# VHH binders against TLD domain-containing protein 2 (Tldc2): the designs that were tried, part 1

No score or structure here was measured in a lab: all are predicted.

Target 1, 198 residues: TLD domain-containing protein 2 (Tldc2), of Mus musculus (Mouse) (a2acg1)
Amino acid sequence: MEDTLSGEEGEEEEEEEPAPAPAPQDPVEPQLTEASQVLGASEIKQLSLHLPPRVTGHPWSLVFCTSRDGFSLRRLYRQMEGHSGPVLLLLRDQDGQMFGAFSSSAIRLSKGFYGTGETFLFSFSPQLKVFKWTGHNSFFVKGDLDSLMMGSGSGQFGLWLDGDLYHGGSYPCATFNNEVLARREQFCIKELEAWVLS
Unless a header shows other numbers, all headers, positions and changes below count from the first letter of the chain; Kabat numbers aren't used for antibody chains.
F, E and O stand for the ipSAE by ESMFold2-Fast, ESMFold2 and OpenDDE, each averaged over both directions (binder to target, target to binder). V2 = 0.75 x the mean of E and O + 0.25 x the DockQ between their complexes.
[cut] marks letters that were taken out.
Atom coordinates printed by the task and the answers are left out, and those that the model quotes come from them; centres of patches stay.

## First folded at step 3 (VHH; framework vhh_enristomig)

Design s25 (from e10 with E98D Y106T)
Fold by ESMFold2-Fast, scan of step 3:
Structure s25 (fold): chain B 198 residues (1-198), chain A 122 residues (1-122)
Amino acid sequence: as target 1 above (198 residues)
Amino acid sequence: EVQLLESGGGEVQPGGSLRLSCAASGFTFSSYDISWYRQAPGKQREWVSTIYSGGSTNYAESVKGRFTISRDNAKNTLYLQMSSLRAEDTAVYYCARDVYYDSSGTEYFDYWGQGTLVTVKP
């Protein structure tokens, strides 16, 4: 078993509810290569606190956004080539809802699910909610020709994006035990950004 | 062998209309999503509109309600009908065949036309 959720990392076992760790006095804000059209400075700062330790403080490089590059999942796959993951996907929908996913690896066409338990979904509704891996399954990310899927195991996908990058859906899934990320289960994308974190 | 050739650009006054065309050859036109992009002087290239192989369409917020993308699969031609043109629409307009991946994962690279200049001036 590669998964060591209860490993010898901490003093308290995972089945116990540990006290929240104190926040850093002055959290480091990541450097972005471009301004985000999805998240403001406050949201970026909040989200950066939930990134895996291995990429904390890494710059965010904008490799794709729908307003510049068009609404095409195939174009997103193409622009991910030559870049190392991990990746932050930031979305804003027709209701102005902001949500997305952290992928442990670059977004790519794949034959099956890939990625690691570092992968998570998030939403600002309006408070930040982060939906971490539950350990129930390993259905993190799957890139198909006509859709991108993140999370599965409870009928639907935690985040599903159509190849047109205009239509999407969000449903509770066993992978992340997430809430619906948008106001609605089916939504229309107004802007999608893909940021690579080295 | 893949070729995309834009035409129909020109000078127009604010509030005017133009129809751009893109003649495609060297591939099965009806099977591909095809997009219009533009690049204004001193700016990066930006997406304008896409018509998907299935017939649905999408538009940049700045052109919604003013531009209409369409295709004629029998003629292998893409169109962009532009109305209510504004000074900020001044740009070179490019036709692009978006990246395609077949069911086996084989990548077919994107192709771009040469562009056609649209100048909106009072």
Scores: ipSAE 0.006, ipTM 0.395, lowest interface PAE 10.4, mean pLDDT 83

Design s26 (from e10 with R97T Y106T)
Fold by ESMFold2-Fast, scan of step 3:
Structure s26 (fold): chain B 198 residues (1-198), chain A 122 residues (1-122)
Amino acid sequence: as target 1 above (198 residues)
Amino acid sequence: EVQLLESGGGEVQPGGSLRLSCAASGFTFSSYDISWYRQAPGKQREWVSTIYSGGSTNYAESVKGRFTISRDNAKNTLYLQMSSLRAEDTAVYYCATEVYYDSSGTEYFDYWGQGTLVTVKP
């Protein structure tokens, strides 16, 4: 059986503020294995500030991009095999909008929704907006053979990508309480990149 | 057995035109997306164009407006019509497709042809 541990709490002394820290240094840009065709250095730096602490300082390894690997969701799934770490999806659409998602784990085929509350959606419109987990449901990521879905709650998805990786959609969802990530609800992808952060 | 056989490569002058073909067998051709890739000497392989099973098409930015992908489902054949060819289009051109073998689509394989060489030089 478990023992009960108890004790009397004493009064606490006031703690002095630590000495002033040196002036903050600008964030160091993460090391990317290749140049991004979606985001510039400024956008990469801004987005990095919103990544979970566990990936701070981790290099970004390009696992998949449509210009090199083709417009195929099935190819994205294959190139994700062997990776368990978190993934950053960067998209640019035909209207030049930049948006995407951070997934707590690799993009994969699944029977249901998977992932954790570290998952978020983002858009540059032109200021960075990050849409974090609301706590209302756990519909983070679902990978079907012919579509990838991120965020749900009403039959519509925060981010939806067709298996052709050309057609996509974005709608407000309960998971992230997000705005439409692109200029309009339906969009056409110009470039998609998948970066592993481990 | 899935097979993809490219043909139509050759030497052409800058500004010229060339048509590549890819004969497919061993799968229901009309049901699959089919793509063209290329690999220039000493470079990484890159995507060129895709034609989807529904007939829509997509192109790499560098070839948009110059290349036209098409398919003949009755002949199980993929085409790439290349016009306004440039020296940087010199590469081995491959056709490729992903084929799945179970009803759930969880087992799929990437099939590539042997390639056909296109050389653009004055």
Scores: ipSAE 0.309, ipTM 0.676, lowest interface PAE 3.9, mean pLDDT 85

Design s35 (from e08 with S35E)
Fold by ESMFold2-Fast, scan of step 3:
Structure s35 (fold): chain B 198 residues (1-198), chain A 124 residues (1-124)
Amino acid sequence: as target 1 above (198 residues)
Amino acid sequence: EVQLLESGGGEVQPGGSLRLSCAASGFTFDDYAIEWYRQAPGKQREWVSTIYSGGSTNYAESVKGRFTISRDNAKNTLYLQMSSLRAEDTAVYYCATDEYTYVSGSTEVYFDYWGQGTLVTVKP
């Protein structure tokens, strides 16, 4: 009775160690509470590849859309109250261009810029372009009574939305080193959707 | 204090016209964007049209070219002129306005004001 713990060769205590992590699978398509009027299934799938891992597999809940809730930034802020999770803003303009932003936290009134480097801008022109944080500044999101701003540098904004949610603008900014998201720097919003990912 | 009262609803035949009115009181009407919404039986409420303080207008695609929003600042009244009415336009129509304002110093508070609605029925 020499070794009571001696198993078959190759079946020692090392076999009690955790198995290697499974290989990454294709991302699961997000479940939306309603159909998007801005993005199709292909665009949603493409955009999902760029979302932070912490929200992978989370459903997209429609909190606000202009076709249902009207064209008011102040109503958007109101309907965001009570939500702390990240938000996708999806926009379509008068030229049919689709673009928007991912915010690390809910859209809200603020005294200054807030958010984290998870925040990004995107455009389908027609290929998806994602403009991630450059690290040069922290001007992610600022909510004012009469405007919403995402990305900044030298007084221009990567995405700017008027309080009327009809007028908007997009300019290159230091925060994201983005291209103009629409066909022109100033555009008119035809549809805006805000999705909470929680 | 703030009150919105809709009127002008009724029954109309397809292709007919109606003019809705919304009488506003208790706020500085000229400074506010004011909107029309509707809710059809068994459906969710939907936005119809907005008129901004500066006179600019916006419309839902389903009503564009058929409905005209206007305001009379001297009378504190919002209008919706509806033409070429369809069965799908049958709904209760609401006027609405909203704002953030400062209360107790620097505290921002959201106000969302809705009227009681006026029923529009388009019958064959």
Scores: ipSAE 0.314, ipTM 0.670, lowest interface PAE 3.9, mean pLDDT 85

Design s36 (from e10 with S35E)
Fold by ESMFold2-Fast, scan of step 3:
Structure s36 (fold): chain B 198 residues (1-198), chain A 122 residues (1-122)
Amino acid sequence: as target 1 above (198 residues)
Amino acid sequence: EVQLLESGGGEVQPGGSLRLSCAASGFTFSSYDIEWYRQAPGKQREWVSTIYSGGSTNYAESVKGRFTISRDNAKNTLYLQMSSLRAEDTAVYYCAREVYYDSSGYEYFDYWGQGTLVTVKP
């Protein structure tokens, strides 16, 4: 079973050569199926450091983007069909601000909130800020026909996207104790990308 | 029952204009967002423009300032006014509407028209 080595002490000299100390591993840059129109290489590298260990180094597959697939939340849900892995949602607004969310699972229609405490919100203002789960509630992600919501605690959402994927909002919420992700509480989306990490 | 029928395509010279139409039937047109997509030979389908049920609009960067989307709810018709046409605009243009039936996501489908060909020929 297990070894029971708590017995006698022995101060014998070992003949083992000292093992060389390995150098710290440089972070592996993710492989993207297409170039991002939202984040540059530096931002991608920074954000990758905050991903859960289970998906670190996984390739990013672009399953939806507004410039290719149109501005429709219902189309985003449809393009998520067949995917079960976690999703990075990257947004750039009309003011040029970059922000988004990491969802522990695919974006989908739901009756209530789903997801796990791996879910987080982020913004580049211009330095990366990551807003992780506070433990206060479990209101991670909710997908309605006409809106997508991430984070809650009262009547406002950490990130809210209209079904038109043009209008959105961001407010502090109890789930993430986040700051407003955009320059203003209400914003207009210029580009939205959804990446599956599998 | 639900039908989308595109028309208005044709051959034009660079810098020319065309107006595409999409006649819709079998649903309450005024309640839905309707979109234009296009597909050039051998290329991926790309989004062109959306008009929302509330009347707001959005455009792909490549067509912004040159194309205008509009709707006539009384006639159940969607339009795309194209100006300053370029060789790169040569494609089959499709009218599209997506429908979901329930919150489970199981009963959903997309309605597409047959497409209308636009050829920009020097």
Scores: ipSAE 0.006, ipTM 0.362, lowest interface PAE 9.7, mean pLDDT 83

Design s37 (from e08 with S35N)
Fold by ESMFold2-Fast, scan of step 3:
Structure s37 (fold): chain B 198 residues (1-198), chain A 124 residues (1-124)
Amino acid sequence: as target 1 above (198 residues)
Amino acid sequence: EVQLLESGGGEVQPGGSLRLSCAASGFTFDDYAINWYRQAPGKQREWVSTIYSGGSTNYAESVKGRFTISRDNAKNTLYLQMSSLRAEDTAVYYCATDEYTYVSGSTEVYFDYWGQGTLVTVKP
């Protein structure tokens, strides 16, 4: 049941989810359809340890990247249409910082927040930090025409991307109890990649 | 309804300059971000530059400092001023814009609009 329009604030989409399971001891290294311009092999391996068991061994398919497809959130939404699997958003900012999010489902326009507690934020600062769901709220992902938001609470977003996909922000939020993902609360995107894991 | 028409392509020597134009019609030009893309023969299409409705700009790393995107809202025209051209800049250049819109009382539908392209050849 996909929302086709983003609109009313405060609408929270609740999805049933199983209790979290620990990550496998030795997950298989993911096979990528193309090379990442954001993460190296070491970072990909580290991040894969934190993916839900249900996506272990699934290939990472590059659906969107800014260097190929341009800096447009609307184009990201369009290229996500028809995908049913979870998504990894990988970002590198102009300062060279690497961070992003795992979304339990495809990135899409929505009327309210959607997703499940599998959703998390991460940063390499330079050590990998993964910010998992706290249980405080279920404000996982919200897609508007002019912004994409992940994590909320207290009026700020854990990850916020402008429709121009150049400007972004990161703030601590109740959803993930995250640190600022970049060096600063406001950042400029150099490269964004969206990978589908299905 | 929406139409984009590129012009200004041609042949230049390495180090040369060229200005591309894109004439737009059928939409409220000043409300939209407009993009330049390029595609070399046998290669994947790649993004070159964007100018946003507010006038801010963004560029691919390979063209930053050499290309300048601009718009004339009164003329509904987009420009790409290219300088210090290199052999690897040889491509068909397209202007493009996109939008989500409502159609027939249904959900938002994505439309992307592309021009026919203009060929730029950089020959030694």
Scores: ipSAE 0.333, ipTM 0.691, lowest interface PAE 3.8, mean pLDDT 85

Design s38 (from e10 with S35H)
Fold by ESMFold2-Fast, scan of step 3:
Structure s38 (fold): chain B 198 residues (1-198), chain A 122 residues (1-122)
Amino acid sequence: as target 1 above (198 residues)
Amino acid sequence: EVQLLESGGGEVQPGGSLRLSCAASGFTFSSYDIHWYRQAPGKQREWVSTIYSGGSTNYAESVKGRFTISRDNAKNTLYLQMSSLRAEDTAVYYCAREVYYDSSGYEYFDYWGQGTLVTVKP
């Protein structure tokens, strides 16, 4: 005499588990393909908390930096070809100030302003300040051959970069109601990095 | 036709000096920012220095204080004076102009020279 244990067999379909209760997503420290020469680990962690939810957890891929690729806006546009995802621009100026922008899409040549209200400007002065879209206008990003502009209203640009990627400017603008991102309205770039978040 | 022709490369011992030249033709040299790049064996091409049309200059951190970029607009020639050379400076050095673009305003290609080899070895 043998003892036999048997039970009912399930269906071929996978057994559905109840969905967990909604919870805030834990902050995820981003994985960078290379070390940043502009921001330290603390600044990267702080900035990552302000990225749109759709980008949270995406790795940061370094597509362009001035120390490797040179000081040329036209080169930045070329390095952006083939990328369509959002971009972080990280800048350090000659005074050591750290600031930049999040663009909802790749930096590119354009005939007019493009982008979405996910676009924002930021500065570490020394605390992180993030300047989100105000809803006042949609002048997010415009790429000309000789300049890159982010944020506008009445002829003032929140962030303006010369085609030489050495000279730049920052002014309060209606798009972001931002403060001047550097210590002064005109600055000289020491390092610029462009990170794609795909 | 835009042409850039590098010269002046060679072998040198650590601590030595070398001067590179880039002869430009086919465009108004004085109106353009001109750049030096380098590519070491097995590595990606790296920016070294820029001289802007207005005469200001910029340098990669690794070469600051050791390299000096200059231009002679009358001769359409770019120079890179290299001093205190290190083994890590071994690379092919390229002269580059701003990108070509068509009538639509979109970038299509760089104007690069053929390069000149610099070898720093004891």
Scores: ipSAE 0.005, ipTM 0.338, lowest interface PAE 10.9, mean pLDDT 83

Design s39 (from e08 with T50L)
Fold by ESMFold2-Fast, scan of step 3:
Structure s39 (fold): chain B 198 residues (1-198), chain A 124 residues (1-124)
Amino acid sequence: as target 1 above (198 residues)
Amino acid sequence: EVQLLESGGGEVQPGGSLRLSCAASGFTFDDYAISWYRQAPGKQREWVSLIYSGGSTNYAESVKGRFTISRDNAKNTLYLQMSSLRAEDTAVYYCATDEYTYVSGSTEVYFDYWGQGTLVTVKP
């Protein structure tokens, strides 16, 4: 496609104007392969504005959800095998709170913390709050056999999920300087979804 | 050779009960978490219930309060007691391992074995 305005943008003394600009395009919304049971269209649109530019326009592919695949962290790790791209974890707890994390890499078993400073935590309370990397440490994601951890400092995790994917916790941590993501530090998961943004 | 063999499926009336069994062989049954899954005609496979090696259990919301998962480690057998059956419970039910294991050299691999399935039909 040739750009009819390239190099001529803002040229005020152009005697013949380039073709009229097209009508403003509707905002690009992410295309999901399936409907989310955690977030509505408004929340998805809001959250997508905070995703790294490299994944803008990429479809969200549902790789795992507790209602379909079971309440098992081991199954989440298994279904993440073969994926290397970034992941959105969307959670709804028993109190109806919506929160989660963006991971720069697929969720997996790991010997230590992995990931990059693109990783962040978020909550809808009901306003969207995004907790980005502070630079204090690099404790982004750690996948143990019996727990998944995101963010760390002083022995507490920004987001902690038990291997049963039913029990979880959220605490302020140095990695993200986050608020507690749920209404209280310990919560029970009602729904968890893992979306790959390839 | 790892094997999982389901049995106990059949036809029941709405509100009826069935008990499914899964006979396991070829691995240390006591050490592994094991799940029940189901697949209805024309639908994707869905998780039903899980029991951990320690005996803790989880259930899909659609079956909670109606189904009970249990295990008999002495017999290497997993059970699913189904009550108050509904037309939407009609599906092939599968037993599956749901655990990571260490192999020689300390490599973790997902222990991913599935049975052949047993059909449950809830007659309208």
Scores: ipSAE 0.018, ipTM 0.429, lowest interface PAE 8.7, mean pLDDT 83

Design s40 (from e10 with T50V)
Fold by ESMFold2-Fast, scan of step 3:
Structure s40 (fold): chain B 198 residues (1-198), chain A 122 residues (1-122)
Amino acid sequence: as target 1 above (198 residues)
Amino acid sequence: EVQLLESGGGEVQPGGSLRLSCAASGFTFSSYDISWYRQAPGKQREWVSVIYSGGSTNYAESVKGRFTISRDNAKNTLYLQMSSLRAEDTAVYYCAREVYYDSSGYEYFDYWGQGTLVTVKP
């Protein structure tokens, strides 16, 4: 980071750094265990800029995708067992829209909402929009037997996935103050991928 | 004891048809979503189709319009009618009972058959 705010604070820590060059280095592109069928290299690079520092440099491990593992939320829960760390959910719908969520922890069956304020929703419309936590509530992620919900507080969910992983919905919610992630409030999933970044 | 037993595989010419069957026992068949998966030589397993307990269906894009999944709950049997077969459909086909959780939090794991080989000759 380059920013010199001298005059009052004056921190003195010496660390060897490269000579000043007016060419910011892009972050190292994440290493994926397999190719994504949802996002291209450009989208992956853009999204990686918004991930928490604690997962910088971590590989993206594909633990579930609908084309390989089937359209079942309960199978997604099963394949998440034993994994730790945050998860990226990448979705492409039948209209070709790309969107998803970053969960601070593994996707799992739960009795209530879990997760932290690192959780966010995103869409490519076609430009990347990231909807971060507003601080209004903590309704990040809830996994029921027949639905997965991310974001709430408006009577609807920021992202809602049916247990069949074919039907889904997206609505504005207080948690993320998000826009509808797809072109319509209700959509049909063409491909869903779950990537673990631990 | 949950069991799934596939049959109906064999050799077929491109453009041909085959019907696969999966005989299920040891559970209430009508209450579960049941899927077909396949694994081609040297490749990862991929999902092919599912039929939900309510009767609705879904298909992988590569087989949509060519394959039809169906079930006979009275016979505890799942079917996959395959038409317009292509060389890339060559694989071992597996029947699977999908994962189930009850309201108390108990997990019932997915179960797999041993598979049936489909070979589409050049």
Scores: ipSAE 0.055, ipTM 0.531, lowest interface PAE 7.4, mean pLDDT 84

Design s41 (from e08 with T50V N58Y)
Fold by ESMFold2-Fast, scan of step 3:
Structure s41 (fold): chain B 198 residues (1-198), chain A 124 residues (1-124)
Amino acid sequence: as target 1 above (198 residues)
Amino acid sequence: EVQLLESGGGEVQPGGSLRLSCAASGFTFDDYAISWYRQAPGKQREWVSVIYSGGSTYYAESVKGRFTISRDNAKNTLYLQMSSLRAEDTAVYYCATDEYTYVSGSTEVYFDYWGQGTLVTVKP
């Protein structure tokens, strides 16, 4: 019943990846159309380093969030109409854990899995971990009316969201060889944001 | 045609209670999840609560414990019982539902339906 995050905040941290031999150039900080209620400035900067070069410096436009638009996957699909560009899904659970996914294209209803190998899962635990495509399969994203799935292969979903956008799950999957994104395999969503990066 | 008609809004003092109603027609009410949203003057619309066809309910953190959503399937009516009202609850309250349908060769189309709204004013 407590949802107040106390203690740890999003402090700026050094990148874990080594810089290239020539002096690295800092990435351009993204401009968000509104403030995120999930990630702080430090987390946004860290995550931006892992975005595909084609969207580096593009503004992040908030298309959907649960606090404004409601806890409904059907609303998320509706708000995605007209968008073709890549999407960042940012989630915070009831324990204050922050995690999500980058989708190479808009979140939508689909007959099967879609997307490209640019798709990845991530978590802050508290350091950023990015789980990229392994090449084992192409089960990136599947949008059913009552559930959204990202990553699969062995009957386990890297990220699974119920149509109520309140219940979710995370398991290791062959697509991303990811760790469980939250502190436990089943979690409750406190806030979900969908950002389009055009 | 799908219609949603809200009623029950009015002026109330802080700490008071109101019950909003949403009368639905033009669809099989029992099969749909239905939400309450609100929009305060000069602010964006925000989600308040939802009730699913199976009876599951969820609430925005700002209203949890104070508001109760319910439905009467026999009357095709949705309710929002509001208690312990605060000045920040002042808004136009809207009833809303979603539909997916097949049109022209099984092309799936999404519709969202909104009522006209009912004004709730919490003033001393």
Scores: ipSAE 0.017, ipTM 0.456, lowest interface PAE 7.8, mean pLDDT 83

Design s42 (from e10 with T50V N58Y)
Fold by ESMFold2-Fast, scan of step 3:
Structure s42 (fold): chain B 198 residues (1-198), chain A 122 residues (1-122)
Amino acid sequence: as target 1 above (198 residues)
Amino acid sequence: EVQLLESGGGEVQPGGSLRLSCAASGFTFSSYDISWYRQAPGKQREWVSVIYSGGSTYYAESVKGRFTISRDNAKNTLYLQMSSLRAEDTAVYYCAREVYYDSSGYEYFDYWGQGTLVTVKP
């Protein structure tokens, strides 16, 4: 909060940044069914570079967002039904931090951990950091009635969301060897979006 | 059969107040989380507020500090006290029984009322 800093010194900027040569084949820019209220165009493009090849170029379909559908994990589970494809979970907290997860399959109630090593956590601080599977364990996603968990082992969860979708937490975990995704281990969600990529 | 019936809507001047009610029947009211949603003309339905079975309440940013959700489990009734009403609050207001899962993971579908119209005239 109050992280605005104005700099008005210096006037000798002469180096023109050269346009990089286009790659032989760029990833197709994703087509979103609606505008994201969490990520801007630049962040969406950056994140798209880290998606698994099998979903590159797939449209992003907004299945759930807290501003439209309410702050309820149970409603998120309900709206995920009928979807089998991978999901991008995008969060913005009250401090304005943007972070989230890519799940290899739909978010659902489960008896134990499910998913594949395509699953990852990410944060913009403001640089994008992607925390991929370490191979240490397979604790990718677990959906309980009152919480959603992504990543575990040797402590707390990499991303933990309360059933109220208002409270959450992030801790380093063995699954992803991630950093804390928000500025602090405990955070309050301002907006959560779930996008299906199929 | 599950039923939700909203009432209390009407026309009001900017800055005015209204209290909406939602009468529930056909289920154990005290066991469910219940929400208010609204839909303005030409817009998608948006969430307004929720009250959990345990009593915790949460609000959309646009109504925080102006609206108060409450419940009376003995009367199977949900309330929304609205104050400092603005033109942008004009909408049909719906109550919804939030989806529920039992301990085996069986889903009980959400249910919606028919709505009650609130018009804040300039």
Scores: ipSAE 0.006, ipTM 0.355, lowest interface PAE 9.4, mean pLDDT 84

Design s43 (from e08 with N58D)
Fold by ESMFold2-Fast, scan of step 3:
Structure s43 (fold): chain B 198 residues (1-198), chain A 124 residues (1-124)
Amino acid sequence: as target 1 above (198 residues)
Amino acid sequence: EVQLLESGGGEVQPGGSLRLSCAASGFTFDDYAISWYRQAPGKQREWVSTIYSGGSTDYAESVKGRFTISRDNAKNTLYLQMSSLRAEDTAVYYCATDEYTYVSGSTEVYFDYWGQGTLVTVKP
């Protein structure tokens, strides 16, 4: 027999019950500072459901887009200076495919891979597929002067963007166990947008 | 000192043509990609076209088939030949180039160089 424990004073009393909760409602659609040229309202709403709780309700601020700022990865890095992330990269390719990535932090030059397991890849094929971190490695994001890489394993990248922001690639990688995000492994970028979630 | 100076803007009727020039100085022109941007009153700045150091080119969808970017490395000059002009092409046109400086073991710094702009007005 161990010590005989009694409940605290008032242990048998329940906290006042609130009124019955209404059925869960759809999340509020995020506020964008500009209209997206890549995703429509339905796609934005679907994607927002997969964002980390810490950015729920945060506005999406357009920091960079190719149609306004040109096709330059170096300019994307420049426009990202002063932002701490997280960031949504939205892409549309020559086949009209919409896909991209969520980065846990701002897109920047780096000597190695950075980021956290909040990072994911996605595609609309046309239904949304989200490729979350598998735990196999931590190769989330790497920014070189002339290429941006997201996800890795066996020398292939889940998403790879050339410094010209015209050429890109997508391959299955161990980081995300993703499908090819476009219809083909090598694609041409028609529009890229980078959104900071405050 | 890096300087970009645009010229060639003016008033044209719809369907007309203009050739814009950008005179560049203070950097090794041949080594840089150089772009045209435009900004209409009350609108965001919009990328128009880029020509890379190797001579390849890119265009915004709104100007493809109507505008031609070119460069003359011997004259340090960038050109934009505009044809089939429309009312929506009315804007101040800027040329721009980028310089990126790396300091070993530290953060890289990126510099944007912009010209003063030249006004294009397409009026019926």
Scores: ipSAE 0.005, ipTM 0.346, lowest interface PAE 10.8, mean pLDDT 82

